# VHH binders against Protein DOG1-like 4 (DOGL4), part 39

Target 1, 232 residues: Protein DOG1-like 4 (DOGL4), of Arabidopsis thaliana (Mouse-ear cress) (q84jc2)
Amino acid sequence: MSKMRNLVEEKFLEFYESWVIQLELYLHQLLIAHNNNTMSETELRHLISKLTTHHKAYYTAKWAAIREDVLAFFGSVWLNPLENACSWLTGWKPSMVFRMVDRLRKSRVVLVEAQVKKLEELRVKTKFDEQKIEREMERYQVAMADRKMVELARLGCHVGGESVMVVEAAVRGLSMGLEKMVKAADCVRLKTLKGILDILTPPQCVEFLAAAATFQVQLRRWGNRRHYVTHS
Key: E = the ipSAE of ESMFold2; O = the ipSAE of OpenDDE; V2 = 0.75 times the mean of E and O plus 0.25 times the DockQ between their complexes.

## First folded at step 6 (VHH)

Design u62 (from u27 with S31D; framework vhh_6qgx_2; at its last look DockQ between E and O 0.01; V2 from the best seeds 0.00; counts 0 for: pae O 13.7 > 2, placed apart)
Fold by OpenDDE, look of step 7:
Structure u62 (fold): chain B 232 residues (1-232), chain A 124 residues (1-124)
Amino acid sequence: as target 1 above (232 residues)
Amino acid sequence: QVQLVESGGGLVQAGGSLRLSCAASGRTFSDYAMAWFRRAPGKEREFVAAISWSGGSTFYTDSVKGRFTISRDHAKNTVSLQMNSLRPEDTAVYYCAAGSELYLPTSADEYDYWGQGTRVTVSA
C-alpha cells in the first residue's frame, strides 16, 4: 500500500537523494586520496573538512524538517526497509562507528597507544550517552502510551472543532518530546564523529570516512536490491 | 563465529598458583581483544583482566593487580591467565571472552563471544 507522503516527507526525500549523490562523489574522492597517497596533509584536511561540512548540512536540514514534522522521521520514506531497520532514533547508532575504526585495523592501519586509549574513552562515553537516551526514550514511551495516548483516544471520540484543537495540541506535545530525543541522539552522533576525527591522523580520517561512506552507500544499495524503492 | 574453551581450573590452597588457558577457534583470533571475567557464588560477573589483540596493552581489576597476568599466544590462538598468590575471595567460575580489539572494556556487554567457564576454588 502506497503511503501518502506529506510535504515534509517529499521535501526531505528530495534533499536526501541529492545529499546521497554528493556523498558518493566525496566517497570517490576519499578513495582516490586513500589509494594514491599523493595528497598533502593540507589537501587531506581540506577533503576531511568538506565531508564534515556535508554531514553538518544533513543535520541542519534534518533539524529544520523535524521542527515541522518529527514523526516523518519515524518511518522515513526516503530510506528503504533495510536502512530503516538499521536505524536508531532516526539515524545511525553512534557506537556503530567504532566498527569502522576496527576496519582500519583490519587494513593494517597502525594506531598508537595514545590513540587507542582515547578511542576507548570515547567509546565508553558514547555508550553511556546512548544508554542515557535509550532510558529516556523508554520513559517517554511508557509515560506517553499510558497517559497521553489515552487522552488522545478519548478526545478522538468527540466530534467538534474544539476537540480537534485539543487533539492537535496533544500531538504537538508528543512531537516536541520526540524532537528533543532525536536532537539529543544527533548530538551524540556528531560528538562521536568529531571525537574520532580528532583522534585519528588525516590519512586515517580519510580511510575512516571512506569506510563509513562506503557502508552507508552499500547499505542503501543492498536494501534497494531487495526492496524496489522508487524515488520520484 | 569464535568458539572459546577454557581450561586449567581446579582446587588450590591459599597462596598457591594456577594458570588458566583459553583456546579460540577460527582464523580471526587476532582481530579480537581477549578478556577474563569471573563469577563468584552469589555474586555478579565481574571483570578480571583484558589484553589487546597485539598483546601490547593489558588491563586489570584492582583486586588482582600484581597477582594475575594475562597473556596471549597468537601462534596457538590462546589467551592465558597466570594467577599467583591466590586468595579465597578469588574463588569463582572464570570465563574467557572476546571482543573488539580496539579497546579493553570492562563491561561484559562489550564482549561478543564467551566460553563455558572453568571453576577455580581457593581453600583457606
Scores: ipSAE 0.000, ipTM 0.237, lowest interface PAE 13.7, mean pLDDT 86
Fold by ESMFold2, look of step 7:
Structure u62 (fold): chain B 232 residues (1-232), chain A 124 residues (1-124)
Amino acid sequence: as target 1 above (232 residues)
Amino acid sequence: QVQLVESGGGLVQAGGSLRLSCAASGRTFSDYAMAWFRRAPGKEREFVAAISWSGGSTFYTDSVKGRFTISRDHAKNTVSLQMNSLRPEDTAVYYCAAGSELYLPTSADEYDYWGQGTRVTVSA
């Protein structure tokens, strides 16, 4: 209920709430598949495809929204503070997903030596891509700070439309750079996901997707509970 | 933006072998999952085989498993389907498809680019 919530934020909030509900329904199906060894490989691949399509739909909607307001994705109104705190460039950090894979290896998932080798290669590539993005982000942050300080000083000297127009132009220029950075980060996320799913067998993909969905749902529930349960 | 051209179809006796090839043009070929589908006369397209973008994962429909082998050559931008022990029910037009998909899909709706098809006829 923010007085400052714009139409982009309102539209994406509605989308995201529906998207998470559907993710929870797919999580239920993943957990059934995990506990039931009677599903065929074709059935498992279909379920995995439903989840990857669902994740693709998220990015399709996100990329449309960031064209209009990329800043909405930094401190998003549709996420609780814990979810926002876990963000790296508006989403999960690609290299951190390998910690989830590592946990699965230690508990339930047995990987063949060839899979382990491929996962390590992917981990190295993912870290390299992250470092490249972080260097580019540093360049944009410096440019943003320099431009913003000069333009804010000009606002103190001018009254009316000229000051607003200069600030708006500066924000627009920086927003375009941020949009490119967010899309680049999302591409690394998608390539990392694609790589992991290519290396894992269908049953292992179900385990991984279930763990990822569980973490996302738990993060949302835990963050929300902190703010709404205060009777004792 | 991606063009697919199949070749290698023809007439073959039951029990024989045939190798289909699919040449891809355009950039980002290495990002695509590739598949073969087939359409028998009067029937809908059905999935035959798929290979992941890296070539590391393959999947086959049950009726061709053990008889057909899908492979890809990144240097030549080609995907091949080696068909052994052919049967009359394998008679169909075979289509090459490419998908800009995160995973190895088996549904025709999940493939974005299609070739014109190459006819395979298996005589009793």
Scores: ipSAE 0.012, ipTM 0.525, lowest interface PAE 7.8, mean pLDDT 82
Fold by ESMFold2-Fast, scan of step 6:
Structure u62 (fold): chain B 232 residues (1-232), chain A 124 residues (1-124)
Amino acid sequence: as target 1 above (232 residues)
Amino acid sequence: QVQLVESGGGLVQAGGSLRLSCAASGRTFSDYAMAWFRRAPGKEREFVAAISWSGGSTFYTDSVKGRFTISRDHAKNTVSLQMNSLRPEDTAVYYCAAGSELYLPTSADEYDYWGQGTRVTVSA
């Protein structure tokens, strides 16, 4: 049954494939808007809104799925090995998006000083929140090797209904801890994205979102090509 | 959930000024975008102005740009709309709205919480 996925994995794989297809369609619209200065501010705002609603839909679906099976998001079957290698607590590392922002600073039209200051303040806050979660993950990993967990692992090697039930209860506790950490990481991601979009003008938001979506789509394509070759 | 209480509406003559205020209570409001919409008799609800959760970004409908100013006070959890150079066409019921979207919303369907409305009448 090693080829069979559980219901949560199958449902989210189906969701994610559709979500990525729609992301690519939105990326196409962002690139058109970026290359053609013919769109009004109202039209740009509608496009940005469609993208951010799309990202919000991802987290809505993800949080529903992790409530059922958070472990499905560690080593996800809907992500290729390259995507999984680049993941930090089941998603993009929040501080990484500032690299996409740095592309705006290298554009001929430079960010104004007030925006640069606000982005730096947001970067510092984001790194602080990220480090707090990293410390909690380290504590979680240490707790996995504590005396109680070692004893439960020994008990789990024995044939017996009581040992099985105790191990199952421990696994549920571990899953709840991971769910809390994943949601905390996702909250940092959403707050970081929300903060960047608040600081940038609509044309800069389009350029930022296009850069982020391009990176996400290309990372998936690079990994899928390699996976296909190595799997054969 | 979020409760919104509006004040400041009334009668004013063309060319005059009014300041609308909206007080928010309940949940923390540092995460909410705030907006003003209006509805003239026999018309549908129209976007007027919005301010982001931080107060750092604002957007106005073309007909009010340069005349209206939206602002927020994080300490008081209030949003205000300063309306200058009022025209008879500005006559409407004005609604305060709060939304949790990631980007500053401009459509009514992107706002989750609404006030009861305050009437503004601009005489010729």
Scores: ipSAE 0.606, ipTM 0.829, lowest interface PAE 1.4, mean pLDDT 85
ESMFold2 (binder alone), look of step 7: mean pLDDT 81; pTM 0.846

Design u63 (from u27 with S30E; framework vhh_6qgx_2; at its last look DockQ between E and O 0.01; V2 from the best seeds 0.00; counts 0 for: pae E 19.5 > 2, placed apart)
Fold by ESMFold2-Fast, scan of step 6:
Structure u63 (fold): chain B 232 residues (1-232), chain A 124 residues (1-124)
Amino acid sequence: as target 1 above (232 residues)
Amino acid sequence: QVQLVESGGGLVQAGGSLRLSCAASGRTFESYAMAWFRRAPGKEREFVAAISWSGGSTFYTDSVKGRFTISRDHAKNTVSLQMNSLRPEDTAVYYCAAGSELYLPTSADEYDYWGQGTRVTVSA
């Protein structure tokens, strides 16, 4: 019997649904902490640590999954179409988080001059790292149209053991290239997140993480609401 | 493949000062947070101070704030703990730790590498 999803997609769907539920619980705790000025620095640091550990767990699971099937992350079945439309190389675009940081300048927890300078330096580095990956993706896409790939596509139209093996080797090569690019993009994401959290105070980290989690949760709800309305 | 070696421990009178140093070998620690923990006889390991991978963020346990200062030398891959106004209750074995977490870790379970410790005794 035909299955709509492969084993990697089924396993990651189960993981991701549980991961999002826990993210919503952490978001609730972040919002309470943001509105409650009685929490100690130690308590705020423990809460921030829970969120960062949760994000690390996502990347640990993702990297295990992409080793098995990186293509599952291009048009992911665990994401709705709106979430997929907002994706850059299978996840959030690193420079977009600086939009969240810009909102901190208007909050009660004002950024000091030294923090602004460090955030600007990090923004420039993040943009440079993004452009490097975008150039690599462009080279990958151009390689897809080369003479060898055209010949392999023609061979794939004919049944034969040698043709099948050559096509399978080409698909494997394409998947390995995508895996490398996705991991590179994820490394930029993690370095950007790590850099921002290092620059911000614990109350500012709570506000930043709350804004990021709120955006992620609301984007999912907006996309799911569209499906509910369409199928009602 | 990472080794941490503490130094600078010893006997000191109450009100005195000591500087602990931790030297890292093996991997480059430019991306790691560094911390000091301590354990007094019959007690569990207690967090003392931490410094982020960049050196831009530090955190101290309340009992040492204003008395201890953590710093790092990125070129030498060393972290130091300057201990001033020492008290008898600061008597413990002090351990250096390194961790790769995204946020500055304050719990022992978030640190991946540990030194063997250096003993600090503060006489009454």
Scores: ipSAE 0.559, ipTM 0.819, lowest interface PAE 1.7, mean pLDDT 86
Fold by OpenDDE, look of step 7:
Structure u63 (fold): chain B 232 residues (1-232), chain A 124 residues (1-124)
Amino acid sequence: as target 1 above (232 residues)
Amino acid sequence: QVQLVESGGGLVQAGGSLRLSCAASGRTFESYAMAWFRRAPGKEREFVAAISWSGGSTFYTDSVKGRFTISRDHAKNTVSLQMNSLRPEDTAVYYCAAGSELYLPTSADEYDYWGQGTRVTVSA
C-alpha cells in the first residue's frame, strides 16, 4: 500500500538520509581511530565531540518535526520495516545501548571495577526510566482510547464545519500527548548515551560509538536487503 | 560452569621460586578474568594477582610486585603464577579464581569460580 507521504515525512526523510550518510563517514573515522591507535587523546575527544554533536543535530531536527506532526514518527516512512520493528517510542530503546558494552568486551576492552559499577547503576536507572515511560504511555493510551476516541467517533457522525474543527482539536490534543511521551523517551536516550560516554575513557568511547554506529548502519542494511525501500 | 584445579605448590626456601598453575575446564574460559588469591594461616583471603580475559592487562598486590608474574595460556586453558624471591610471609594456600568477563576485579566476591587451592610454604 503506497502510503501518501505528507510534507513532514518528506522533509524528514531527506534529512535522515543525509544524516545517515554523515554517520557512515564518522563511523569510518571511528574505525580508523580504533584500529590504528595513532590518535592523541585530544584528537579522540574531538572525534567524540563530532559524533555527539551529530546525534544532537538529529534530535534537534526530530523535535522540530514532531512539533508539526508527531504521528509521522509512529510508522516512520524513512525507516525500513526491520528498523521500525526494533523501534521503541520512535527510536532505539535506551537500555539496548548496554549491549554495546558486551560488544566492547568482545573487542577485548577491559573496564576497571569503578566503571563497571557506574555502568550498572546507569543501567538500572535507564531501565527504571524506560518502565516509567511505558507506564505513562499505557495510561495515556487507555485514557485516550476511552475518552478521546469515543468523542472522535461521535463527532464523525455529524456533518458540518464546526464538527470538523472539534475533530481537529481532539486530534491535536492526542498529538500533544504523544509528543510529550516521545520527548521523554528521547531525554532518556540522551541521558543514557551521555552517561555511558562519561564513564568510558576516550578510546573506549570511540570503540563504543563505533559499535553503536555499526549496529545502526547494519540494521538499516539488513532491513533494506529484506525489504525494498524507495527513498526517492 | 568452570572447574579450576591448582597445582605447583610445595616447600621452598626463602629466596627460591615456584610456579603455580591452574587448569580450567569449559569452553568459556577465555571470557573470564583470572586471578590468584592466597590465605595465610590465621589471616583472611587476600588478592595476589589478576589477568584480564584477553591477557592484555595484569594487576598485582603491592607486596608481590616485581616478584610475581601472572600469565595465561588460552590454548591450554591455564593460568600461571610465577613466584620469584619468595619470602616466609608468602606462605599460604593459593587459590585460582575466575571472575568477570568485563573487567579486572580485585575483590574476592567478584569471582564466581574457585579452585581448591595449593599450599605454598616458604621456610626461613
Scores: ipSAE 0.000, ipTM 0.239, lowest interface PAE 14.3, mean pLDDT 86
Fold by ESMFold2, look of step 7:
Structure u63 (fold): chain B 232 residues (1-232), chain A 124 residues (1-124)
Amino acid sequence: as target 1 above (232 residues)
Amino acid sequence: QVQLVESGGGLVQAGGSLRLSCAASGRTFESYAMAWFRRAPGKEREFVAAISWSGGSTFYTDSVKGRFTISRDHAKNTVSLQMNSLRPEDTAVYYCAAGSELYLPTSADEYDYWGQGTRVTVSA
């Protein structure tokens, strides 16, 4: 059984399913590269570039969908239920990625002192950018409540063409503000990803990308299994 | 479109009070959130306080919370900043700003209209 979805949600879900399938294919290549000591640095860099491009394509499609209907991404049904429980401006907190880096350092990836220093600097910058977005969102939520209260008062007193125009302007302003905030969060995510890949060596990048892809694929599969075992 | 004129700055001893006023003119003043920023010598402008377009919501930087009060008078097109319990570290040029109608941003880049500033000096 499926829930009714608007057209923007349906189109993005179709893109996302295709995107995850392609990610699974790249994961296979990453696992071969991880286990194959004969791959050249050039071959590794080409694979890393494919993954980077794939992630950019995700954000490109998301931003196009957000321009059509940003509210579809708040409390969205296009991600499976497990993924929705962790939403932070329609995604993971950008700094969450460093937990994966930390786990890899403990088990599989050896970093030199210069890399550790650069990663810590990036972590601090990422956290700072997160806090800036959180403060902006807090102020946005307060201003939004204030504006909706005034709109409700105006609708109670004035119903007509001018009231419709005020409501339409408020909805456009709300959508524009939310779109800006989501794009800001996504830019932090992409900058952080690129920063990590610039600091790591090509073999280390393959390790990181394989771990990330494994997590993303399993997260999607776990959510689908939970969804399908429920009675219709 | 919007013109902002600050007044009320001056010299005051620590522990004293000042009230800053910002007179706004222009067609769409009622649609904007209003804010106060300040600039100490050698520093960038920093956020002090903001008030929503309706006057129903306010936000303050932590260092002034409880001491400063921002308010808005739609009939007079003014925004005020009541500053109590002033400290030497409050010494700065204070700027009135107008910006986004839907939220209370703390970044100066989000505000499109600025006054010339009014100087506040707090002596020990």
Scores: ipSAE 0.000, ipTM 0.147, lowest interface PAE 19.5, mean pLDDT 75
ESMFold2 (binder alone), look of step 7: mean pLDDT 82; pTM 0.848

Design u64 (from u54 with S31E; framework vhh_6qgx_2)
Fold by ESMFold2-Fast, scan of step 6:
Structure u64 (fold): chain B 232 residues (1-232), chain A 124 residues (1-124)
Amino acid sequence: as target 1 above (232 residues)
Amino acid sequence: QVQLVESGGGLVQAGGSLRLSCAASGRTFSEYAMAWFRRAPGKEREFVAAISWSGGSTFYTDSVKGRFTISRDHAKNTVSLQMNSLRPEDTAVYYCAAGSEFYLPTSPDEYDYWGQGTRVTVSA
């Protein structure tokens, strides 16, 4: 079982490292596009599509991995401690991206009033979806401390008996519940990303994706610096 | 398995109109970007128009902008292309395509599912 868990962790670590390297290459292209006023709308749309395909590939790989071992994502070895500390249900908190969108109001590519209204509507919907998931997580955490789970823990402390089979069934149930919640959270993330990109113009999409990728890459570098840099 | 079936093609005189329809079967396409591509005799497949998963964003190639309108009906899993002020240069086989991408791609390589095409002939 632990060997299977280790294999999932190793495979996803290899995937994630390659995925981040490619993200940094796309970020470089986004920054060039953002500073270059000569790119056509077709060229900008092609670049945005490459980024969204890249993000979709992440969720395809993640969902395959959590099918095998969802617990690997609740203490991810491919993320440094700072990245893990900033995670909400194994990934970015959907409402956080609206703070990045707010910076577009101060950029060269200004949001029009109709876009601001649509983004506010999306923000409210995203917050509502987040709250639904947070309530499910609260119910899950309460269930861990309920009468039945306390009894299972007590049985597990006793030598021998039928407790092993009952405990194994309970643990499997807990893993399935976590998988459902992680997928629900990822669905909110994808709907939020799709919604924002649908509202923004191609130059605004480039700026938004560049800001998001910059934050992700820098957060990783900040956390890795703390991890590797020791003051002798 | 997903299938896209085009209809509405035919022969029309220059200046006329045609409405192409694309019906999707299998999985619901409410999450998919939809597009129309065309291939003229002796030419490669070229982008015509695309509509986002929500229907809130559209993109057109310059040669059809202002003449063609793409729309979608989520309840019926259909995408339509209203073609007005048709020109002989619009003569082609028109293909419906569906892509699981979050944005409006314009390259054929970025679309996952394709119809068999419907023929449009515009006479001079």
Scores: ipSAE 0.389, ipTM 0.692, lowest interface PAE 2.7, mean pLDDT 84

Design u65 (from u54 with S30D; framework vhh_6qgx_2)
Fold by ESMFold2-Fast, scan of step 6:
Structure u65 (fold): chain B 232 residues (1-232), chain A 124 residues (1-124)
Amino acid sequence: as target 1 above (232 residues)
Amino acid sequence: QVQLVESGGGLVQAGGSLRLSCAASGRTFDSYAMAWFRRAPGKEREFVAAISWSGGSTFYTDSVKGRFTISRDHAKNTVSLQMNSLRPEDTAVYYCAAGSEFYLPTSPDEYDYWGQGTRVTVSA
């Protein structure tokens, strides 16, 4: 039901709330590291590794959940309306992270020419991968209007067990297509994150991850404060 | 199946240099981080150096910084460790490792494939 959470939504809501709390704890550590130049490179790398492992844990949980119900991620009950408004295919838009890097460069992060070149190459590839997925989503939406889907919708008005099975098969097909697209988008996200961290030095990685986590946490707080919820 | 093979170990005098090589057979490791670990007699396996999947990022344990240089050749699926200004405490069996983690890991648990090791002995 549209007004109630299903089991997948309940489990992922619980997971996501815990995941965000841990993200805030890691953000605190990143901000300490950022403001204090006493940490060794080994200590910085361990901290960066904690964050990357944390993000990988998110995608492991997400992919398990979308295998059960991908549609839960298009109407995510664990996200507020502001977070949902900023989403691209159930998550952050990969190309937006380059804007974050550009902002850091304007404030204090100085990149050498070799880093700038690699970053530009990664930006172009990320945008290309993004556009491929957007074209697939467009084709998916157009396919919803195909004759076969129209006929299945008409059959859905039929009273009987046979029509129920045929409609259910069509819905399973639609869900499988969405799952493939969401996983493809998540792979672009992970490759983009992996690429940026590979280009940046450990102190620059800390600044980037701190900026990204700060934005994510603040966006959630702004949306929650703006939208009064019963349990808040 | 897939294996990593180290070479270049041997006996060297303190202050000398040695170059270790690790070759991956059967498939490319372009998406893998590659690392060198070492184990001295009676000690646990410890991290030495790592290089990212692209070759653009490297990391070294403090005791070898400025003395060791890690590099990789993507076309040949090889990673090399150039060891300069060797010390008796560098004496160990050196292991090559490949891992799928997308940031440079320093824990052995983060690496999927391991070589058999090559012995390095540094005399006083």
Scores: ipSAE 0.332, ipTM 0.682, lowest interface PAE 3.0, mean pLDDT 84

Design u66 (from q46 with S31Y; framework vhh_6qgx_2)
Fold by ESMFold2-Fast, scan of step 6:
Structure u66 (fold): chain B 232 residues (1-232), chain A 124 residues (1-124)
Amino acid sequence: as target 1 above (232 residues)
Amino acid sequence: QVQLVESGGGLVQAGGSLRLSCAASGRTFSYYAMAWFRRAPGKEREFVAAISWSGGSTFYTDSVKGRFTISRDHAKNTVSLQMNSLRPEDTAVYYCAAGSEFYLPTSADEYDYWGQGTRVTVSA
């Protein structure tokens, strides 16, 4: 129902705004750590842990919200139009993060060949997992035009209590299918992030996470400033 | 979801070795970070060693680095801690822990599941 739908969107909007503010604070700490060559491995691991815990909190909140209304995540009201335009199945495209890994090749400390090989293996696996989900999404979209769904749409255009009930059941089935695909995409995101962090040294993890957070924060700022002029 | 049972503790002389094992049961063990913590008499619980869900990353506290080795066997659902060159200050109850974090946490608060502990006593 539209009443409950609005509450899910409002609740997640409030969560997301707070989550992004905290991400900006962590980004500031990552940039300080990146410029401070004297931080111990323990200190770096503690900072990396704070960010990974922060990302875990996002997926915990997201999965609770999509259980209630997955459609809220397609064209999200808490994202500006630029963020929505860059979205792949309700979030970042997993293979995109390897472009941020390429930044590390330009670092003063080069990636060792063993790391490069493992990152390439992970990149290939990630693209394979992405393509598998894209094929599933394509099948889902084609299924919307299947004989059964077309018939349900026809019934929904006609007057009658039974037609309304049948359409409502179809919409529930649609939402359950989307929830499974979104969770599958999020699993690829988390596996990709975990894989990269496992391959990288703590200083390289800090640089990678700083690059990723910088992109996310700047994309949001660029999109938000499109709507009004600043005189500063 | 995950149950942890430690084994391999006992009495050993200084300079000796012990191998601790942690047997885990549960469908999601392979996606958990695993760690060993210890609590010495009169001290707080401290981090010893951790291994990532993939086994590709390990981290050790400075006092055990070079002496202890953490490893995991996904087929057996087992995490092991090989302890060499043991010292009297290594005397403690050793706990196996599992966490769903996707980086290696070193804080006890970040681990979801705990074993009951196995006692290690190192004589002088």
Scores: ipSAE 0.036, ipTM 0.520, lowest interface PAE 6.4, mean pLDDT 83

Design u67 (from q46 with S31W; framework vhh_6qgx_2)
Fold by ESMFold2-Fast, scan of step 6:
Structure u67 (fold): chain B 232 residues (1-232), chain A 124 residues (1-124)
Amino acid sequence: as target 1 above (232 residues)
Amino acid sequence: QVQLVESGGGLVQAGGSLRLSCAASGRTFSWYAMAWFRRAPGKEREFVAAISWSGGSTFYTDSVKGRFTISRDHAKNTVSLQMNSLRPEDTAVYYCAAGSEFYLPTSADEYDYWGQGTRVTVSA
């Protein structure tokens, strides 16, 4: 159908564009805070809370959207090609966050030995959780090629109420499986983010969140610039 | 949804100790930061102490640092506040709160669920 529109994609595109604009505003506040040595711990905690609430809003919106159409998040229309190329199961790869933590050490952030130990323990756990999710995705892909699914695909070529119903039920089952996988990956992301913030002091959290937001914003800008250069 | 029930309040002499407990029910309790707030008569709700979802991070208001200890038991879904060296100015109704925020919040508006409170009276 030539006039077909995906409402989930349209609504999430609108949400995401607004969400990124607000992320850039928060990044500006984080960079000011990072360069301001007079902010109290309470003021820093309030700013960190605004950022984490913003990320919570993203996952709340995402989980509502994937319940309706999880496939919208594979090759998303609200992301440029570079952002899509860097995606792991519809989002950032959890272990990537530890490269940003390593940057903090090299940028004269003094992490005490206890923090370094806890971050390394979290890094190992995060990589293990990533591997578990990757094995689940492989199982999902194998299950899609199961004999029963192949037969259901054959039935989809026949016009009839019974054939249509059986194919629709199979497609719903596949979507539910992907939804559970995406939520599992997002849970690893959230545990990793929360774990890092629990280990770091408020000034270190501000620097970490600024680094993460800077990378996300710059990746989007680099991809948009390349797209206009190659497709103008 | 999370439901919170406080216990352990009472009357105690200055210099004494009390242990407050908060029992939480709900499928997603392990995702929540937990906190204690207090309200003295005629005052607004004041932050006292918070503990992260993992139990690995804690934060206290300056007036209770070194005197109060917050802890959580994931198996029992409970959060406790051990109050030592109590002062008359600690007299208040103490509220348990649960928040789904990723970071350890200190503002009341960042907590989603609240108990009804338990009264603590410290006599001079």
Scores: ipSAE 0.265, ipTM 0.646, lowest interface PAE 4.1, mean pLDDT 84

